VHH binders against q86b00r158to499. Designs and how they scored, part 38

Target 1, 342 residues: q86b00r158to499
Amino acid sequence: PRNSLQRAIDRLKNKFGISLKGSFEEEFYLIKKGDNNNSSVASLLNSIEKLDHGTFANYHSLDCYGDILEKITNALEEQGLPIEQLLSESGSGQFEITIDYTDIMEACDRHIIVRQTINSIASYNGYIATFIPKPFDGLVGSGCHAHLSLWDTNDSNLTPDANGECGLSLVNQFFIGGLLKHSKSLTALFNTTPNSYKRLKPFYWSGCNVSWGLDNKESFIRIPSSPFSATDGCSNFEIKTIDHTSNPYLAMAGIIHAGFDGIENSIAPPPPTSLFDQSVLNNQLIPSNFEDAIQSLKENHYLCENIGNDISNAFIHVKLAENKILKELSDDDQILKLLELF
Short names: E, the ipSAE of ESMFold2; O, the ipSAE of OpenDDE; V2, 0.75 times the mean of E and O plus 0.25 times the DockQ between their complexes.

## First folded at step 20 (VHH; framework vhh_rezetamig_d1)

Design ya5 (at its last look DockQ between E and O 0.74; V2 from the best seeds 0.00; counts 0 for: pae E 2.6 > 2)
Fold by ESMFold2, look of step 20:
Structure ya5 (fold): chain B 342 residues (1-342), chain A 128 residues (1-128)
Amino acid sequence: as target 1 above (342 residues)
Amino acid sequence: QLQLQESGPGLVKPSETLSLTCTVSGGSISSSRYYWGWIRQPPGKGLEWIGHIYHTGNTYYNPSLENRVTISVDTSKNQFSLKLSSVTAADTAVYYCARPRTYYYDSSGYYTLGFDVRGQGTLVTVSS
């Protein structure tokens, strides 16, 4: 898959003189391991859910994670992974780490290292780190939101244009047009388990609407604004649906080929939508389950051929078999299996 | 200081090919950021988009004209051009070249680019 991404990068650069940069917002839960009398991971996950509900406003619980978070951030910095942001929800056990953006191949490599580092440090210190998209019913899910931008051969950001729709240059709008055209197929690459679709629901700010817009958290493509967006344009765009079940190299290869189609064929996106516009309620949605997403990918000969037919066929067969096994499990057993896989 | 200037004959005979060139100064046509396009305005009518081109040669044309239109780019001369074949009196119009920044959909579901009309425009008359 890493070779597939390299071919996609080369294709975009050679044809259009464009490169993709990005970063991932890595969301995860930390679970403190209990006494030896309960070794089930599903029981441990259930225990952290009850603790967070019972102690959400408890100030002692708010300080519980400082030491492990410091060890994680120190380990990342020692590996030369510049941390841009660390966020936490008080008492929930969920955290978000963002690494500085870079060329997309390196960003994908960093994504793997970040997950490995978090898992290793957590395990060494008596925690379980989980990247499962929806480990707890009733709590927020975990994604790995991608922030992306287009750059020219002179290392100038091509994404912003203050006079463009949503503060974006026309070439980036056509890239987005391609992403929206292929959004249902891309969902199969982004969200590869039945559990992924427990997170992807309307009104959860997961990005289920096949639309785009400025600060629209319900759109597949969100355009983040800043205090300077009115004068300088918007510097990047965000895909919120991606989760940790994805292979980042396949996900980004799909994104590049979809955006390439948009630029090559001048595919204009539909008019942008806003979060509070009632038209959002009537937009098309991404697939609500993996079977429909993978069927869309199977029918998308353009994406499959450009990613590589052998790679795409192998992905489809493996993930369909894996999803069949997962769907036969109880919710708790599915969580245990997902911890073995991701 | 970006400037666009149309050049070409102002009179074309029916059935011949209309040929116009747009010379770009104060900017590079090879930029990955921008598209370049042609618009026309027939007498007493609104603006009609003709098509656009990216510096790599990729084009998108108005479907009503696409079988007669060729837009091309010459990056070495910092120019792009329009050819419209088999012209009739209906092709008489003021022709503009421009650099677009926006788009909108028409009632047929096709889109047109919104042009910041930078060229002065050139009248092309089709008559014998």
Scores: ipSAE 0.490, ipTM 0.806, lowest interface PAE 2.6, mean pLDDT 84
Fold by OpenDDE, look of step 20:
Structure ya5 (fold): chain B 342 residues (1-342), chain A 128 residues (1-128)
Amino acid sequence: as target 1 above (342 residues)
Amino acid sequence: QLQLQESGPGLVKPSETLSLTCTVSGGSISSSRYYWGWIRQPPGKGLEWIGHIYHTGNTYYNPSLENRVTISVDTSKNQFSLKLSSVTAADTAVYYCARPRTYYYDSSGYYTLGFDVRGQGTLVTVSS
């Protein structure tokens, strides 16, 4: 998978002199282990509720988890990972860590290290860290939002253009056009479990609409605005649908090839949607289940070929088999199984 | 200040090839940020996008003209060129080189939404 991404990177650079940089927002839950090692999903949920007292994004949540978060932060910094931010998220016991952006390969490497480190520190300190997209039906889901930008060979950010649509350069608009064109197939790479699609719901800021626009959290591609957008343009674009069930290397390889298609063929995106538009929601959504997503990928010869036919075929077969097994499980058993993996 | 200037013959015979060059001054066409394109306006008609080129040589052509159009770039001269083969009277127009900034599409295809810089234009008449 890592080699596939490298090929994608090389392809983009060799053809257009463009490189991709990025960062992930790592969302996760911390659960304090109770005295019983074999905790049911219900018991885990109860543990969260007891610790956080139901306070939404409250200073209290940070206080309750202050020690473990400090240990996590220290461990990451000791490994040379530059932490951009650590935030409490909307869910009780939910947090977000973002590492500074870098070359996309390194960003993927960091993504893996961050998750492993958090899991390790949590376990050592009597916590469970989970990166499951939707671990509990009543709580907000967790993703790994990707913030991406295009760069030239002079290490200049190509993404911003004050005179471009949504503050983006034309080349980046074409890149986004490619992403939207391949959005259904990319979803299979981004969201690889049935549980993933419990998170991907309209009106939950999960990016389910096949659209793009300024500060539109319902769009597949969100363009974060800044106070300088009017003068300098926007520095990056965001994909919100990616979760931790994805292989970051394959996900990014898919993104690069999709974007490459956009640039190569000058695929303009549709008109942007800055605010939620019901018409957009009704017309074009990403797949609502894994079966539809994986079918889209299977039929996408362009992506499969460029990612690599062998690795694509293996991915498709393995994920289909895994999903079949997961779907045979009860909801609770599925979560328990996923807790072992993520 | 970025300036674009078209140059080439103003008269072309039917079935011949129309050739124009755009000279860019006040900026480099080798920028990875921008595209460079050709537009034309026939008498009494609206603007028609012909195509554009990236500094690496990657091109996009209007499907209606794709088989007859060739756009090329010369970074050493800071120029890009247009060739339109097999011309007819229908190709009589004022031709502009431009720097596109945004594209949009409708039921008829992709069009340039806007450009920030454009040449003064040059009339090319197809006549025997």
Scores: ipSAE 0.873, ipTM 0.950, lowest interface PAE 0.5, mean pLDDT 91
ESMFold2 (binder alone), look of step 20: mean pLDDT 80; pTM 0.809

Design ya6 (at its last fold request DockQ between E and O 0.71; V2 from the best seeds 0.00; counts 0 for: grease 24.6 > 24.2)
Fold by OpenDDE, fold request of step 23:
Structure ya6 (fold): chain B 342 residues (1-342), chain A 128 residues (1-128)
Amino acid sequence: as target 1 above (342 residues)
Amino acid sequence: QLQLQESGPGLVKPSETLSLTCTVSGGSISSSRYYWGWIRQPPGKGLEWIGHIYHSGNTYYNPSLENRVTISVDTSKNQFSLKLSSVTAADTAVYYCARPRTYYYDSSGYYVLGFDVRGQGTLVTVSS
C-alpha cells in the first residue's frame, strides 16, 4: 500500500509539478477501565464520563483526562510529532488530536504512529482508547478527517486564492472536481467496515453529500474558512468521511489519482453548496453501506488501474470477507471485535 | 505585471483554419497554478469560452467547438496557440487570450469560468 501511494505521488509530481500535503484529525474515545472485569459494550459505555454534550470544547473533559492526555502528548512529542491541536470534541471522553501538516506520505506514517502511541499509552495507564467510527449509538462518531493542500515544486501552496470560488485556486477546484467524480469509489477506501456507515449519516456533519462548500460539514469536501480567507484565500480542503478503518496509504493514493483526473481533464466541480440550500442537501449522497461503496470501486477501472490492479483486487476481496464476518455478529459483538482492531 | 498579447492574421477565408498565438510576458506559463485560455466575442454577442490548456499540455475545449479547436503550448517561448478549423462567418469575432481564474455565477445566473487577465484582443474576420 505504501508503494501505491508513492507511485501516485510520483505521478502527480512528474506530470503536473504538484505535490500533496496533509494532516489527519484523529478523533477517539478514552474510556477508563473500571474495577469490574466486565468487558461488555454496556459496561464500557457506563464508564464514559458524560459531560455536557452542548460544549464541544469542554474544559471539564480536559481536566478529567488531564493526566492521560499529558502522557499522550509527551509521548508524541518525544517521537518528534508536533501537535498542532488537542481538544475535547463532545465532552464525553472524545478527543481530537492533530499533528502539523507535512508531505502526504509522512502524514500517513504519522497517522499510524499516533494511533499506536495513543493505544499504548492508554492501555498502560488503565484506559481504553478506541478509534471505532461509531462505538456507541447514542454518542458522536469518530472520524479521521484529512486536511489537504496542493503545492508546487517551489514549496508554494497552490490551494489558496482569495479571488477564487470558496477561496480556492482554479487548479484546486479541478482537483476537487475529480474527487467528487470519484467520491463513491473513494468511500470504499475511506470506510471499510459496516460500523463506518453507522457514522456516515446525512445531517450529522459527516460529509455524506457529494458536494463541496465553504464551512459545509455536510459536504464530501469541506472548505474551512479562516479570518484570513478574505485576503489570503483558503489554505486547505477537508475530507470528513475518512475514518480510522481506512488504510491511509490506499486512501491517499485514491485521492491523488482522483484529483489527478480532475486536473488532467479540467473537471469543474458543481457550484459550491451552502448549508442553507436544501435543494442540494438531499440530492446526491455517498454510498450508505459498504457493499454499494465497494461495488463502485470495482466498477471504477480508472482508480483500480492507477492504484494498481493487484492491490485493488486484494483490497476488495479482503474487505468483502471481513465485512461478511462482521455482519454475522451482533452489534455488540461487532464493537468488541472492532475494539481489538482499532 | 502579467501581459498577454494576441498575434495572427485578421482575415481568414471560409473553410480555412484560423491560427492565433498568445505571447505571455511578466509571468511563466509553466506555473502549476495557472491555466491559459482563449475566448472570443462575436459582434453583438457575449463572450464565449473556447478552451484552455495546462502547462502539461492537457486541454479542455468548449463542447460546441471541440471538434474544430486545437490549443497548444510552447513553454520555451512562453506562448500558447489557438487553431480553429473549418471556419465560417459565424467564427468572425474578437479573439482574446486570457488567464482563467475561477468559476463563478455570472449576472445571468450561469456558472461560468472567469478570467482575471486577457489580451487586448484581435479581430478575426471570416470572409471570402
Scores: ipSAE 0.900, ipTM 0.965, lowest interface PAE 0.5, mean pLDDT 93
Fold by ESMFold2, fold request of step 23:
Structure ya6 (fold): chain B 342 residues (1-342), chain A 128 residues (1-128)
Amino acid sequence: as target 1 above (342 residues)
Amino acid sequence: QLQLQESGPGLVKPSETLSLTCTVSGGSISSSRYYWGWIRQPPGKGLEWIGHIYHSGNTYYNPSLENRVTISVDTSKNQFSLKLSSVTAADTAVYYCARPRTYYYDSSGYYVLGFDVRGQGTLVTVSS
């Protein structure tokens, strides 16, 4: 998969003189292990409810977990991965860590190191860190939103244009057009378990709408604004659906090839949407389950061939078999199985 | 500052090929940020989009002209060109080279490009 990403990177650079930079927003829960001599996932999850009922950016959650979060941030900084942001997300015991953006191959490598470090430090200190997309029925899910931007060979950011739609350059809009064209197929690469689709629902801010827009948290592609957007344009775009079940190298390879299609064929995205107008523009959604997503990928010969037919066929075969097994489990048993993997 | 200048014959005989060149100064056509395009304005009519090209050579053409149009780039000369074959009197127009920046969906659902820089234009008359 890492070689597949390198081929995608080379393709974009050699043909268009463009490179992709990005970073991931790593969302995860910390579960403090109980002191009883027997524990279940249900018991551990119940203990997190008693500790914190946090909301978006809740300062009290940071106070309750200050020691473990400090250990995590120190470990990342010692590895040369200084934290750009640390936030308490809208769920109880949920946190978000981001590392500064970089070339997309290194960003994927850093994504793996960040997850490994969080898991290791949590385990050493009596916690379970979970990156499961929807570990708790009543709480927000966990994703790893990708913030991306296009750069030229002189290391100049190609993404912003203050006079462009949503503050984006035309070339970036065509890249997004390609992403939206392939969004249903990309979902198979981004969201690879039945649990992933418990998170991906309309009105959950998961990005289920095949649309894009300025600060639109329901869109597959969100364009974040800043105080400087009116004068400088928007510096990046965000793909919200990606979760930790994905292989980041495969996900980013798919993204690059989809965006390449958009630039090569001048694929315009549909008019941008806001949260208030999504229904009137179209009602296109990403697939609501993995089997439909993987079927879209199977039929997408362009993505499969560019990623690599052997790699794509192996991915499809393995993930269909895994999903069949997972769907036979109770919700609790599925969570336990996923903890071994993510 | 960026400037676009059209050049080429102002008179073309019917059935021949109209050939125009756009010279870009104050900027580079090999930039990954921009596409480069051609538009025209027939007498008494509005602007008609012809097509555009990226520095790598990929093109996108108005479907009504697709069979007759070729747009190309020459990055070594910082130029891009238009060839329109088999011309008739209906191809008489002022031709502009332009840099697209945005797109808009028209009332029919097709997208149309918006431009931020345009040349002064050159009249091409198909006659004789």
Scores: ipSAE 0.710, ipTM 0.891, lowest interface PAE 1.4, mean pLDDT 85
ESMFold2, look of step 20: ipSAE 0.485; ipTM 0.811
ESMFold2 (binder alone), look of step 20: mean pLDDT 80; pTM 0.807
OpenDDE, look of step 20: ipSAE 0.877; ipTM 0.954
ESMFold2, look of step 21: ipSAE 0.621; ipTM 0.856
ESMFold2 (binder alone), look of step 21: mean pLDDT 80; pTM 0.808
OpenDDE, look of step 21: ipSAE 0.869; ipTM 0.949
ESMFold2, look of step 22: ipSAE 0.566; ipTM 0.837
ESMFold2 (binder alone), look of step 22: mean pLDDT 80; pTM 0.803
OpenDDE, look of step 22: ipSAE 0.878; ipTM 0.952
ESMFold2, fold request of step 23: ipSAE 0.673, 0.615; ipTM 0.876, 0.860
ESMFold2 (binder alone), fold request of step 23: mean pLDDT 81, 80, 80; pTM 0.813, 0.811, 0.808
OpenDDE, fold request of step 23: ipSAE 0.896, 0.899; ipTM 0.964, 0.965

## First folded at step 21 (VHH; framework vhh_rezetamig_d1)

Design yb1 (at its last look DockQ between E and O 0.70; V2 from the best seeds 0.00; counts 0 for: pae E 2.4 > 2)
Fold by ESMFold2, look of step 21:
Structure yb1 (fold): chain B 342 residues (1-342), chain A 128 residues (1-128)
Amino acid sequence: as target 1 above (342 residues)
Amino acid sequence: QLQLQESGPGLVKPSETLSLTCTVSGGSISDSRYYWGWIRQPPGKGLEWIGHIYHSGNTYYNPSLENRVTISVDTSKNQFSLKLSSVTAADTAVYYCARPRTYYYDSSGYYVLGFDVRGQGTLVTVSS
């Protein structure tokens, strides 16, 4: 899979002189051990709710998690993973860590290290860290949104153009056009368990609309704005749907080949959409289950051939078998089994 | 400052090939951010998009013209070119080269590029 990504990186660079940089927004829950029986989903949810009570005492929320978050961030920094952002949501037990962007192969390597580090530090300190896409029906899901930008061989950012649509250069608009063309197939690489599709619902800010736009949290591709977007353009774009069940090397290889198609064939994305303009929302969605996503990938000979037919066939076979086994479990039993993995 | 300049014959006989070159100055045709395109304006009519090219050689053409048009790039001369075959009097127009920044969809469902920088234009007349 890592070799597949390297081939994709080389293909984009050799043909167009373009490389990717990026980072992941790593979302996860912290669940304290030993307060309840952690063998049921209800007891796990209760452990989160009792730990964080931000309704009247946000000060207590900071005290509850301050030590573990500091240990996590210190461990990441000591490993040479410079933290750009750390966020917490009062009353939820969910956190987000974002590492500084870098060359895309290293960004994928860092993604793996971040998960390993968070799991290790949490375990040593009496917590379970979980990256399950939708561990609790009543709480927000966890993803690992990718922030990406296109660069030339002189390490200049090609993504921004203040005069382009959504503040993007035309080449980046066509890259996004390719991503949207292939979005249903890419979903199989991004969201590889039945649980993943509990997160991917309209109006959950999961990005399941096959669309793009400025600050549109419902779009597959979100364009983050800044105070300088009007004068300088937007420096990156975000793929919202990716979750921790994905193999980052395969997911990113798929992204690069899809964007390559867009640049090579001048594939225009549809007009951008706004979260606040309901009249322009399209009704096209990514697949609502893994079987439909994987069928789209199977039919996508372009992506399968470029990723590697042997690799793609193995992925399809293994993930279909794994998903069939998981679907025989109750929703709660799926969560308990996924806790062993994510 | 970026400047585009068209050059080529102003008169072409029917059934022959119209050939134009655009010279880019104040910028590089190999800049990976940009595409390079041709548009035309027949007498008394609006602008018509012809097609565009990326510095790698990849092209996209107006579907109504695609069987007659060839756009090419010469990065060593910082130039790109238009050839339009089998011309008729209907191809008489002012031809512009341009650098697009955006796109929009027309009423037929095909997209066209929006141009913000273009050349001065050159009149090409198709007549015997």
Scores: ipSAE 0.546, ipTM 0.844, lowest interface PAE 2.4, mean pLDDT 87
Fold by OpenDDE, look of step 21:
Formats: sequence, structure tokens, C-alpha cells
Structure yb1 (fold): chain B 342 residues (1-342), chain A 128 residues (1-128)
Amino acid sequence: as target 1 above (342 residues)
Amino acid sequence: QLQLQESGPGLVKPSETLSLTCTVSGGSISDSRYYWGWIRQPPGKGLEWIGHIYHSGNTYYNPSLENRVTISVDTSKNQFSLKLSSVTAADTAVYYCARPRTYYYDSSGYYVLGFDVRGQGTLVTVSS
């Protein structure tokens, strides 16, 4: 998978002189372990500190988890990972950590290290860290939002353009056009378990709409506005649908090839949708289940070929098999199984 | 200040190849942020996008003209060019080189590629 991403990176660079940089927002839950290592899902849920839901950056949440979060932060910093931010998220016991953006390969490497480190530190300190997309019904899901930007060979950010749509340069618009074109197939790479699609629901800021726009959290591609957008444009675009079940290398390979298609063929994205645009409600949605997503990928010869037919076929086969097994499990057993993996 | 200037013959015979060059000043054509395009406006008609090129040489052509259009770039001269083969009277128009920047809804309600800067235009007449 890492080699596939490298090929994608090389392809983009060699053809257009463009490179991709990025970072992941790592959302996760921390659960204090009980005395029993074989705790039920209900038991785990009950172990979550009860906090005021819907409040971001909750001071109480940060205070309650201060010690473990500090240990996590220290461990990451000791490994040379530049932490941009560590925030409490809307879910009780839910947190988000972001590492500074870098070259996309390194960003993927960091993604893996961050998750492993958090899991390790949590476990060592009597906590369970879970990166499951929807670990508990009724609680906010966890993703790993990718913030991406295009760069030239002079290490200049190509993404921003104050005179471009949504503050983006035309080349980046074409890149996004490609992403939207391939959004259904990309979903199979981004969301690889049935649980993933419990998180991916409309009107939950999960990015289910096949659209793009400024500060539109319902869009597959969100363009975060900047205080400088009027003069400089927007520095990056965000894919919200990615969760931790994805192989970051394959996910990014898919993104690069999809975006490449956009640039190569000047695929214009549809008109952007704003946060208050009611038409977003009627937009096409990404697949609502893995079967539909993976079918889209199977039929996407462009992505499969460019990612690599062998690795694509293997991915499809393995994920289908895994999903079949997961679907045969009860909801609780599925979560328990996923806890072993993520 | 970015400026674009078209140059080339104003008269072309039917079946021949229309050839124009756009000279860019006040900015580099090698700037990876931008594309460079050609548009035309036939008499009494609206603007028509012909195509555009990236500094890498990657091109996009209007499907209506794809088989007859060639756009090229010369980074050393800070120029890009248009060739339109097999011209007919229908190709008579004012031709503009332009820098596309974004899409917008035109007066007819179509989502179309727009430009922020273009040349003054040059009339090319196809006549025997």
C-alpha cells in the first residue's frame, strides 16, 4: 500500500509538478478500563465520563482527562511529532489531535504512529483508546479528517486563490472535481467496515453529500474558510468522510489518482454549496453501506488500475470477506471485534 | 500587472490553419497556479471557450473544437499559442487569450469557466 501511494505521488509530480501535503485530525474516545478486561460494550459506555454534549473544547473534559492527555502529548512529542492541537470533541470522552501538515506520505506515516502511540499510552495507563467510527449508538462518531493542499516544485501552496471559487485555485478546483467524480469509489477506501456507515449519516457533519463548499460540513469536500480568504484564498481543503478503518496509503493513493483525473481532464466540480444552501439536502449522497461503496470501486477501472490492479483486487476481496464476518456478528460483538483492531 | 496580448494574422483562407500567439507579460506562464486559455466571440454571438493549457503542457479543449484545436506553451518565451485547423467562415471571430480563474453562472444560467484577465482580442476573418 505504501508503494502504491508513492507511485501516485510520483505520477502527480512527474506529470504536473504538483505534490500533495496534508494532515489528519485524529478523533478518538478514551475510556477508563474497569477491573474486567472483557467488558461489555455497555460497560465501556458507562465508563465514559458524562459531559455536556455538543460543547467543543470542553474545559471539564480536558480537566478530567488531563493526566492521560498529557502523557499522550508527551509521548508524541518525544517521538518528534509536531502537535498542532489537542482538543476535546463533542462526544463525552472524545478528543481530537492534529499533527502539523507535511508531505502526504509522511502524513500517512504519522497517522499510523499517532494512533499506535495513543493506543499504547492509553493501555499502559488503564484506558482504552478507540478510533472506531461509531463506537456507541447515540454518541458522536470519530473520523480522521484529512486536510489537504497542493504544492508546486518551489514549495508554494497552490491551493489558495482569492479570486477562485471558494478561495481555491483553478487547479485545485479541478483536483476537487476529480475527487467528487470518484467520491463513491473513494468511499470504499475511506470507510471499510459496516460500522463506518453508522457514522456516515446526513446532517451529522460527516460529509455525506457529494458536494463541496465553504465551511460546509455536510459536503464531501469542505473548504475551511480563513480570515485571510478575502486576500489570499483558502489554504487547504478537507475530506471529512475518512475514518480510521482506512488504510491511509491506499486512501491517499485513491485521492491522488482521483484528483489527477480532475486535473488531467479539467473536471470542473459542480457549483459549490454553502452551509445554508438548502439544495444540499437534495444532493447526491455517498454510498450508505460498504457493499455499494465497494461495488463502485470494483467498477472504477481507472482507480483500480492506477492504484494497482493486484492490490485493488486484494483489498476488495479482503474487505468483502471482513465485512461479511462483521455483519454476522451482533452489534455489540462487532464493536468488541473492532476494538481489537482500532 | 499581468497583461496578455494576442498576435497573428487577421485573415485566414478557408481550410487553412488559424494560428495565434499570446504573449504574457507581468507574470510567468510557468506559475503553477494558473492556466492559460483561448476564447473567441463570433459576430453576434456569445463567448466560446476554446481550450486552455497548463504550463506542463497538459491541455483541455472544447469538445466542439477538439479535433481541430491545438494549444501549446513556450515557457522560454512566456507565450502560448493556438492553432485551429480546417477553418471555415464559422470560425470568424474575435479571439482572446485569457487566464481562467473560476467558474460562474453566465447570463444564460450556464455554469461556465471564467477569466480574470484577457487580451484586447484580435479579429480573425476567414475568407477566400
Scores: ipSAE 0.882, ipTM 0.957, lowest interface PAE 0.5, mean pLDDT 92
ESMFold2 (binder alone), look of step 21: mean pLDDT 81; pTM 0.819

